# Ledger of designs, part 2: VH-VL binders against Sensor protein CitS (citS)

Target 1, 196 residues: Sensor protein CitS (citS), of Halalkalibacterium halodurans (q9rc53r339to534)
Amino acid sequence: AQTHEFSNKLNTISGFLQLGKIDEAVDFIQKERKIQQEWIHFFIERVNDPTVSAVLLGKISQAQELGIDVDIDPSSQLLTPLQERQQELLVTMIGNLLENAFDALLASGIENKKIYISFTDMGDDFIFEVEDNGPGIPPQLMESIFEEGFSTKEGTHRGFGLALVKKAVHELGGAIFLEEGELGGACFVLTIPKHE

## First folded at step 7 (VH-VL; from c4 with heavy chain S105L)

Design f1
Fold by ESMFold2 at other seeds, look of step 7:
Structure f1 (fold): chain C 196 residues (1-196), chain A 121 residues (1-121), chain B 113 residues (1-113)
Amino acid sequence: as target 1 above (196 residues)
Amino acid sequence: EVQLVQSGAEVKKPGESLRISCKGSGGTFSSYWMHWVRQATGQGLEWMGNIIPYFGTANFDEKFKNRVTITADKSTSTAYMELSSLRSEDTAVYYCARGRKYSGLYLFDYWGQGTTVTVSS
Amino acid sequence: EIVLTQSPATLSLSPGERATLSCKSSQSVLYSSNNKNYLTWYQQKPGQAPRLLIYWASTRESGVPSRFSGSGSGTDFTFTISSLEAEDAATYYCQQYYSTPPTFGQGTKVEIK
């Protein structure tokens, strides 16, 4: 909901202009444009499905506005065509996993907010991973977070999105796994068989 | 601490198959990619394929895909690599290695002790 | 696939000397989206498994002595041991992890006189 990163970029540009530092303002704008073109090039090369590409690009832009640094593993690829139902449910799963990562990070108060994404279709399954460097999920709650209406007394509150992810992955014959990731936060890994 | 323990050395003849195990312990293991990398004596390292043990989903380098099978047993936290139709140039030390996530899926931070395989007539 | 070429093949030096190793990549391993080079350096002592020393071209792995360092970007990379110790006798490999399949250089053997 808040556009802190976009507002920060505008403030930076305005600051350069008000100080008479025109070349610095131009350099800043050109750097931001180069980064957007590089993401577009990545998705053209690595992701065949335009709907999945659009969702991921949109979530990257949203993360930037929220001050969250997003990395996608450079070896990621999704070149195998998706069936219509796979595409629909995958978009839902990606969206909900990323929104839950955003919520956890924003509620945490940590400064250096990070999300890591990887995906591959190199084998017989589609595999997707979303990790954050937030507070993670206590081990005793790891199964409970997929239940509809889940909440916590002390920790980061999480809504109904993960229940939808679990339903979606099971409809596609896949599975989802949650554990602590390399960044110390929650790491969700899911698989979807390429064939029913 | 993370530990990867491999099965012992093997001596094989051309045309036979080999099967090497790699058991992980002491950390998060089941959702990490487990990789297989081989090294002929005094030579460089060559990636063969990988697996996520929890799901059993495997990938292979194209040059091995007709001869390599990679599987896992999640109940024992053990990955397996099987190489068929052995040749003398398959003589090597075979390693399993754990990949990272954020730092890179193909960044190998922990390695098994290696399994020496000799293929000779 | 990306080919890594290491030089020299062998380096024979005395304790306390500086070792400088080169790794050249057939294509860039700089990931423009995060501005990181996906290149690693491993140490392998005789009869042992490789040990990760450096990742992202210049980041030392935890527990690795500061005498080991890496630098470079894109296609040209350098690994340096600032003051050789006897225990540093080993073969050193670079590896790219930018794209699949991951590939390794052929190694530089460092010998202590």
Scores: ipSAE 0.786, ipTM 0.889, lowest interface PAE 0.9, mean pLDDT 88
Fold by ESMFold2, look of step 9:
Structure f1 (fold): chain C 196 residues (1-196), chain A 121 residues (1-121), chain B 113 residues (1-113)
Amino acid sequence: as target 1 above (196 residues)
Amino acid sequence: EVQLVQSGAEVKKPGESLRISCKGSGGTFSSYWMHWVRQATGQGLEWMGNIIPYFGTANFDEKFKNRVTITADKSTSTAYMELSSLRSEDTAVYYCARGRKYSGLYLFDYWGQGTTVTVSS
Amino acid sequence: EIVLTQSPATLSLSPGERATLSCKSSQSVLYSSNNKNYLTWYQQKPGQAPRLLIYWASTRESGVPSRFSGSGSGTDFTFTISSLEAEDAATYYCQQYYSTPPTFGQGTKVEIK
């Protein structure tokens, strides 16, 4: 039930201990715990919804297991209460957008894999962004990627997940936009109005 | 190259409103935050608010929330800032600037040339 | 909101000299989750808009000459021009982008004697 990244961390600790480097093993464990506490602290402070926090924490952990570096913009916040349907669909949308980014990066062979996330509720909408440094979306395919069942021979994105995202965002009265991001890959930006 | 072009200088009286445009070209602007920053004579820079042109969602610094309106026309890549109930202390150069994404939403990589606004009776 | 204090207010130096500018933040701008300092340095020449020089405290923007550098972490930051040129006469601003609202220092004016 343990993952590749978790096993590597255990092997590192075991290696330090086997070599009699107790102080190094302790330092490694303390550094890992500090990183986890810093993400937990960020989410407690910046995200009032426990379900959204749990999804994002879970996806950060998954990204680490996959060798993908995740940044969340420090100005991000989600402090406005979500309606029950907003929460359900937002969790689905966030999950599918991040899985799409994982799939694109894993298929790409890019060595230094990155995902950037930002979100805000400062205005009248909830706004979420997910960007990767993968191959991006060819302009010819940009309309097609949201169609149910869409797949390419290259397999860079899964149309089932993105079709669900588009359906969910429109049910909430929002919109989704795709463009090339600062990292050179796909950047998905979505909005959800706060009021129905 | 990315370019931001602002509307020209304005002279206003106290109590009037001003409206400044900022047109982007040579790059991607639809989902980038466009920011407004002002600089009073002999003073530092002060952030006023921002907008994503594609969605029209705007945010404001608390100091201006009663007086500032920020809008956009996504079809022309143009953002607008309106400041109402002008006072003499609103005399400043007003800049629009583009924020980044990965490097930071409030990292301003391109700036308009500035719009000088003078408020005098 | 985070207050940035720059020093000195004015720095008058000869061409070829080293300029050292300080920016102090009232709160840390180090984002410990990714270990980056969300601090930027801008150059503003008379009659012009600010120009981005340094971000993440020490990363030079593309096309910025290597004589410009930034350092520091947390609350204390330094901007250095290793060998002043005539074109470097300007006011330099630090800016934090760690939290909203983003805020700027009051500026350091660099004059060439």
Scores: ipSAE 0.758, ipTM 0.878, lowest interface PAE 1.0, mean pLDDT 87

## First folded at step 9 (VH-VL; from f1 with light chain S99D)

Design g5
Fold by ESMFold2 at other seeds, look of step 11:
Structure g5 (fold): chain C 196 residues (1-196), chain A 121 residues (1-121), chain B 113 residues (1-113)
Amino acid sequence: as target 1 above (196 residues)
Amino acid sequence: EVQLVQSGAEVKKPGESLRISCKGSGGTFSSYWMHWVRQATGQGLEWMGNIIPYFGTANFDEKFKNRVTITADKSTSTAYMELSSLRSEDTAVYYCARGRKYSGLYLFDYWGQGTTVTVSS
Amino acid sequence: EIVLTQSPATLSLSPGERATLSCKSSQSVLYSSNNKNYLTWYQQKPGQAPRLLIYWASTRESGVPSRFSGSGSGTDFTFTISSLEAEDAATYYCQQYYDTPPTFGQGTKVEIK
């Protein structure tokens, strides 16, 4: 995902330079550094796990390349240390939930693609949420989307990733719930006990 | 339309405990945070804690975590808040409120009617 | 935690006048990642629960009359009722939802002469 993001940024800079738009090229470079610094600052303050931070930052960069606007709720925090197995499986779950959202949005034709993320560790559980403004998931398919190999006749969903999420959540003693979100698309909420 | 209906007013003595219910209707909010906020007479509003009804997982403000218990019955869409070891400073109107998601987890868009609790000797 | 200070404490005006309320935050509530201010305004009439009017500092909640508006950024916020109506007599609270715990201002009571 980094090579794709890097190539797109270089092409934009090259385009400005080839058109003789030096000031625009400089502005683009400075803006990209500022945006990256703001997200890094957020993760330093709010997330005490470098692996989770790296995955989230990587997915945010990927979303930007795909034209998807990502918001993380500013009250989000992950300050409690993760057990080794929790970290491994949480990274897998976050990655697959975000890839599911990317796929749904890219297939949808929606112009202003959005993803909302929140997470908290204030209580006895870790809680993560991923919501998109895509088409959502029909109620009759909600059970099926977690089955390995799930596909609609003309759908863009690939059930292997969500099957992995359900398996990972179960291994950690947690649960996952799918509901229509505030944005009108799919909203996945998962909880993982800190202990047990 | 989403509606939140709370249990009725209570009069308590110091050292007792209280239990307030909040029943939701008219919407889907199983994975939405349900919050508890109190307001002492003539004073500001104070957040106490929240819960996601579907999972039953709750969070508490630090000053209440040893005295407050928040639970939910997802089958009836009802949240409960219990506050123990009451003292006169706990005299307040207690509200339940629904948080949003994209717009903000602590943005309270629907409120219960409030439950007046008086703690006096 | 973030402290919100509202002024004035009480505002007494006649119908049709413009009401202007201030809310100052001890820390910025501007989220630089999306450039939104996580500041909300509520209306509370006597004996009633608060009602959401404005969120993200300036976004009007659905069904809220257009005479209610909000502005400001960072630490300084303003709530305005452009032409005061009798039913607007209430206490108005700002609230930040940028950081936990969420916190409220102490309120501005708007009275109609």
Scores: ipSAE 0.813, ipTM 0.906, lowest interface PAE 0.8, mean pLDDT 88
Fold by ESMFold2, look of step 11:
Structure g5 (fold): chain C 196 residues (1-196), chain A 121 residues (1-121), chain B 113 residues (1-113)
Amino acid sequence: as target 1 above (196 residues)
Amino acid sequence: EVQLVQSGAEVKKPGESLRISCKGSGGTFSSYWMHWVRQATGQGLEWMGNIIPYFGTANFDEKFKNRVTITADKSTSTAYMELSSLRSEDTAVYYCARGRKYSGLYLFDYWGQGTTVTVSS
Amino acid sequence: EIVLTQSPATLSLSPGERATLSCKSSQSVLYSSNNKNYLTWYQQKPGQAPRLLIYWASTRESGVPSRFSGSGSGTDFTFTISSLEAEDAATYYCQQYYDTPPTFGQGTKVEIK
């Protein structure tokens, strides 16, 4: 699913080598491995679900290719086992929220693109947050962005996949909320009860 | 401008319960973590738990072993902390504080004025 | 649980002097994924709530005078008041927010002679 993304990294390495820039090729490989190792250590310590870990790691790699800086709050944890349906729908929700953030940021003129993620399972709910420093959602559209078929021009209106997120969270008995985040963009916060 | 206003000082006896309110105004609160932190004489500052007012879901430090209840009224931006089975060791100033997001969930940028609670036998 | 140890317990200085406070963490609060230290400094004046001064170890909160600064990484952190003013008499706390539960140092009381 990430074929051109991987191919672009290989082409970059090949380009350095073809130009005789061996030190640059080695530096690129080592930087890529170091970043992945640091995230792998985080997920081993903080996330007990390998499917959620894999999706998040894949999205972080995609963000790097897009020039988007992703932070996950270091206090985040997902140590409570997910039920099979919770896992399936959570992966869908995380993927769609992050893809919407990517689209909004890429359509913007913002130089230092950022996404912030946090999650916790300390209480009776799983709680996830996804925030970007993009243009945000106009207040007039906040109810509309969860409607089926909602689309946007050039990233000022988030909408792709958000109807799926709302349906998924509702199926799990949870809720989703949108407001302006600390970064000045959209901040989606969702909850999923651990038990119903 | 964010402001957090807490209920007034209380004097309690061992075995009683306390309940402190924290009302937020100015700025965004609905999806921000609201935290409770106490400052006991000789113990310094101690985190007790938090809540997101919009969802009403609370977390708590295991050290309080089911003695703490944290609730919120999302319509009034008010959080509540109840501590039961009070002991003299619970004598402290109790603060509510707002956490950030990107800068850190447990970075407390705004604090209530504090509620002094004295538990005397 | 991460333990923060502050020193000295009390620091008595004259106006204009440099105040230097230490905070040592029982384990690293450096988040390697973003290279930020999740350590904060608060000021608490008598009868008042804590006030956020420094976060990420060295980033000054908006509206905080430039005489306040923080430095350090990993487990060892320093808070400095470059030229002490009478209004700076307070207790200063470090706090980690790298892991749960968040924890605080026991405080350093800064007194003006």
Scores: ipSAE 0.816, ipTM 0.907, lowest interface PAE 0.8, mean pLDDT 88
Fold by ESMFold2, look of step 12:
Structure g5 (fold): chain C 196 residues (1-196), chain A 121 residues (1-121), chain B 113 residues (1-113)
Amino acid sequence: as target 1 above (196 residues)
Amino acid sequence: EVQLVQSGAEVKKPGESLRISCKGSGGTFSSYWMHWVRQATGQGLEWMGNIIPYFGTANFDEKFKNRVTITADKSTSTAYMELSSLRSEDTAVYYCARGRKYSGLYLFDYWGQGTTVTVSS
Amino acid sequence: EIVLTQSPATLSLSPGERATLSCKSSQSVLYSSNNKNYLTWYQQKPGQAPRLLIYWASTRESGVPSRFSGSGSGTDFTFTISSLEAEDAATYYCQQYYDTPPTFGQGTKVEIK
């Protein structure tokens, strides 16, 4: 929840102050304020749906708390109005894809954890991309990772919640694709027709 | 290494249509934006449009006023650009280029060799 | 759409000289959310496709010689070849990828004496 996230930020500030690291506390506060202002400005300009904006802002804040750097392509836009069902399912899909990326990164030993997001509505579809710099998905699992009940005898996989994403995107008449991204991790790309 | 191979040079008459192919190899293409950029003699570079081959959905620069069609065959990693109602000012070298993701959707890291198109009567 | 203006139009220099090219943008291409400038430099040799040299205004693409560099922020950008080699004779283009449509400068032609 947001109360836990807020408490964690206060704990960080309090920790710096209790250790006599006043400059570090000031730097943390200034960095957090700048990040929030600039993301809010981006979403006001680029995203015409308050619910999608709120979910993305919430996930960016969660990522910051987890030490994950989030980048959204500056050319991203979502200006076409969403139908009610599209909004509901899109929010669910975005949330599940980002939580999947968080889990993969947190389970890894990778330093400088990164997530890249892009989205566009300039064509006949809404298109969303979520990429991480985590361990990726083994090629032998890429066909089956979207199946309900997917599991492996040992180890971690990105199958949790992905069946829900696949169901949601298919209900909207869209599709989802997984490949290795530029960052070397998993890259999920989904599309939703504007009209169906 | 990523390579983009385009179809060969063409000579056309005004009013005809042009179709250029761009086949990718040596890398990941299915969900990457594939872009079309042209360069007329004595002019700079001009973006025309793009497509993600896996989904087949394309975007176009308004300058082309519905004369351009961009399609793809995701099974062969091949994109196609068609330009209709050709005019002499469409004489140019036409390039396909791959966009990146994290570094930028419109950052063109690999380019085809170009297809020279001459439109003359 | 964002207009990029390059100067000079042509630059004629001897090998070993420093080449300095300018690109000015009609709007800022600085993305304040990540503090990166979405500006790219390409090299195009005669009869060839463009080659990516610099992205994010100052980041050198892998395999690009260190004599090529970029700097600047917001609306004013500079591309530098620190010691010109004969093979560097080419036209150099800046391109913004901050907003759609992506747009290119008109080019600066670099000639060797």
Scores: ipSAE 0.762, ipTM 0.884, lowest interface PAE 0.9, mean pLDDT 87
Fold by ESMFold2 at other seeds, look of step 9:
Structure g5 (fold): chain C 196 residues (1-196), chain A 121 residues (1-121), chain B 113 residues (1-113)
Amino acid sequence: as target 1 above (196 residues)
Amino acid sequence: EVQLVQSGAEVKKPGESLRISCKGSGGTFSSYWMHWVRQATGQGLEWMGNIIPYFGTANFDEKFKNRVTITADKSTSTAYMELSSLRSEDTAVYYCARGRKYSGLYLFDYWGQGTTVTVSS
Amino acid sequence: EIVLTQSPATLSLSPGERATLSCKSSQSVLYSSNNKNYLTWYQQKPGQAPRLLIYWASTRESGVPSRFSGSGSGTDFTFTISSLEAEDAATYYCQQYYDTPPTFGQGTKVEIK
């Protein structure tokens, strides 16, 4: 996935150069280096699990390419070691929650697309939160969005991701909650006990 | 529209325990962090801990960890804070407050009216 | 933890004057990933709970009069009341929410002469 993203960035740079926009190419390269350095420094300081760090960094880079602004709460931390199964299921859940947010935002007419992420291990649980400023989830669909095959995309089979998230969190002894967030869109909050 | 209503003032003796309630209404806060902050005379404001009412998951500042218990009842939208082994230094006004999300988890946008607690022999 | 130092301790001014309050942080509260300062200003009138006025150092909360403003970045922050009104007599606190635990300044009491 990084090889595909790298190729896309190279094509963008090549495009600027072929149009004779040298200053724009240089600015693009400098911006990408700075953004990556800032996120890498954040994850080194706040996240002790390299697999979770890699997944989050990859999804943040993907969001950038899609024109989606991502904020991670600066107080976020994941410093407690994850058990192997926790790590496996957590990266799956994070990936699916973020892909759900990407899909909702890209299908919307919202101009300033935003995703907010927070996570903490300060207490007895790992807590993760993903919020978008998209259309949200109507109250009548709140229970059904976690069912296998659910989709608002008219008969496509896209939408197994949230069912997988619910199954994964329950396998870890945790829970997931959906509510309207501060941004007015969907806000998914999940908890995973550190010990069970 | 969000309102936080706390239980009334209390007078305590050293060694006793304190339990304060904070009932929320008029907004979305089931998955929001509910915080406890106290204001002692001469000590300023200090954060004590928080809870997400829907999950019952609580965190505590290290200086209070062994003496504070924070719980919630999601069916009544009420958070509780209990502080044990009270000392005269625990004399303060105790507030509950709601944190935000996007704007910041520790940005307190709504506050309860406060509960005055006096610990004296 | 991050220590916030406010000055002056007390400020006595007449109605219509400009009030300027300082808050200095022991560590930067500027989050480079979004270029926002995680610093808040509260107003606390006697016998009342704190009221949120300013967040992200300079963003006014909804319903807060425009005479209240905030500025600064990193470690040095200023709160200003451009034209003091009698109802502005209160203690003003800064608070950081960049890192845990969140911490508060000791307050600046604003008195109306």
Scores: ipSAE 0.807, ipTM 0.903, lowest interface PAE 0.8, mean pLDDT 88

Design g5
Fold by ESMFold2 at other seeds, look of step 12:
Structure g5 (fold): chain C 196 residues (1-196), chain A 121 residues (1-121), chain B 113 residues (1-113)
Amino acid sequence: as target 1 above (196 residues)
Amino acid sequence: EVQLVQSGAEVKKPGESLRISCKGSGGTFSSYWMHWVRQATGQGLEWMGNIIPYFGTANFDEKFKNRVTITADKSTSTAYMELSSLRSEDTAVYYCARGRKYSGLYLFDYWGQGTTVTVSS
Amino acid sequence: EIVLTQSPATLSLSPGERATLSCKSSQSVLYSSNNKNYLTWYQQKPGQAPRLLIYWASTRESGVPSRFSGSGSGTDFTFTISSLEAEDAATYYCQQYYDTPPTFGQGTKVEIK
């Protein structure tokens, strides 16, 4: 999946070079870099924590390599300072929620893979949401997906990732909710109180 | 079919408080933002605040943060908006609306029927 | 906050005519990361709540007749009713949802002669 997408980009660049279209090859390469720059500008303006910014930016880059479109709601913001433990656990939760979404999408047959992210600190809590357009989670499995060692028949739910998310959110005094999202896949929403 | 049903019209005097309910049915509401938007006669629409019913976390426009309380009862899928220290300028139709997610948190796809509030001396 | 200015204030047309409404934003509502304009058009008939017609500037909501369309990008947006019907008599509002607080234009009232 990701190997073919990367190969297609290389073939495009190679094609321009073989046809002597150097300016077109440079423009294509610069466009790919500009997309990364636009995300960097977004995070500088909307996320005050450099560690959280770096994790999100890294996961967006990983999603691009996997052929997954990531969309972050433009109203998202995380400007309130995080306590050290909040930062550590939030990074863990973000990483594991996104890896869960990657795994679900890669195991699916869907061609137009999407992830939607939103976050806000406008109120008394930090709120994060991760939604994918994958197969979703059957109602009968919704609680068990957070258990250590959980796996589906295809074995792709990363046996420890969601358990770590639930442990982390509870340690911070927050909560996590799972439902079907607007995109028809899994939608994880979590809240973390700002007060220690 | 998603529906939002609001409490009925009210007549108030300056200095009193107002409490409007908005009950959702026919869809998913637990983690969706429920918004409050008002429209004074002959005026534009004005966002007041929102809440996620499942968590009870509310946000407010700066203009209203000292007078507005937004709460929810997640067991009944009902949101409440209270506005205190009423003035004649608070005469308006008050709407609740549901926001989306992927399409936009502040994209309002379903609206309540509106609650007409008149504040007069 | 982002200010939306609609024009004209009132538009009176005959059935079958084309209505063209304008919405201008005080700053861009184009989100470069996904190349979408976070602008919405609502219809509000007298005594009723607003009804969502168009989002992302040009995407028609499900069940909305094809005579309604939207276009534009950045700061300048247009809403078109290609052939007016009597039931289209209403006030139309644009709304940005790019940034908080979400804000609305003052409305354009469409009257059918």
Scores: ipSAE 0.781, ipTM 0.892, lowest interface PAE 0.9, mean pLDDT 87
Fold by ESMFold2, look of step 9:
Structure g5 (fold): chain C 196 residues (1-196), chain A 121 residues (1-121), chain B 113 residues (1-113)
Amino acid sequence: as target 1 above (196 residues)
Amino acid sequence: EVQLVQSGAEVKKPGESLRISCKGSGGTFSSYWMHWVRQATGQGLEWMGNIIPYFGTANFDEKFKNRVTITADKSTSTAYMELSSLRSEDTAVYYCARGRKYSGLYLFDYWGQGTTVTVSS
Amino acid sequence: EIVLTQSPATLSLSPGERATLSCKSSQSVLYSSNNKNYLTWYQQKPGQAPRLLIYWASTRESGVPSRFSGSGSGTDFTFTISSLEAEDAATYYCQQYYDTPPTFGQGTKVEIK
């Protein structure tokens, strides 16, 4: 996954250069280098779990390749140790939530694609939020999107990842909620108790 | 337009407990952080804690952690803050406020009208 | 915990004058990952709740008159009312929301002579 993301970045740079778009290639390189170093610094300070850090860094890089701007709230923190099963399932949930956001944004006509992430362990639960500025979820579908094999004929393909998220969060004794966020798209919020 | 309406003013004695309600309307905020901020006379604003109403999960500033309980009733869109073992230094106006998300979790865009609490012997 | 220091404590000016308020942070509130300053300005009139005016140090909230502006970066921030009106008499607070707990400056009281 890391090798494919790196190769995609190189192909993007090469594509700009082959088309004679030198300014675009330079801008891409400068943005990628600065963003990568700044995110590493953020994760060193704010996230004590290397597996969660790696997944988030990988997804940020993937988002950049897809033309999606990702922000993580600066107050986010994950300093409390995760149990092995919590780590495994949290990584699965984060990955699936972000992939669903990517899919929704890429299928939309929205030009300035954005994803917002926040997380905290300040209280008794771990809390994660993922919001996009995409089309959102129609109110009548909000409960159905977590069902296995959910799809619509209108333009969304499948919701299998969300069913996995719901199963994972329930195994950990937590819950997940979907609401319209500040950006006007879908906002998924999940909570996981720190202790059983 | 989001509106936050708080319960009325209270006069308390030291050692008593306080319970303030904050009812929201006019927007989506079940998964937004609802915050409690107080302002003592002649002092600035001080964050006390927050809650996500849908989950009932709360956080507290360490200063208040042993005396503050924050709860919510998601069916009525109402958050509650309880402060126990009151002291005269707890005399203040208590505000609830809504945080944003993308713009910042601790960016307070809507505020309740405030609840004046006086703690005196 | 990030400490915000405002100056002056009180500013007494006539209508039409420019008010300039300072907020200094004990630590940078510039978020390098998105290059935004997590610094907010609120207005509080007597007997009222605070009102959000400026966020991200310089972005005006919707419905806020253009005479209100913010500037600065890192640790040093300025709030300006370009032409003071009588209704602007209030106490103004800066607040950081870069890190927890969020913290406020002690306020600058703006009085109209």
Scores: ipSAE 0.811, ipTM 0.907, lowest interface PAE 0.8, mean pLDDT 88

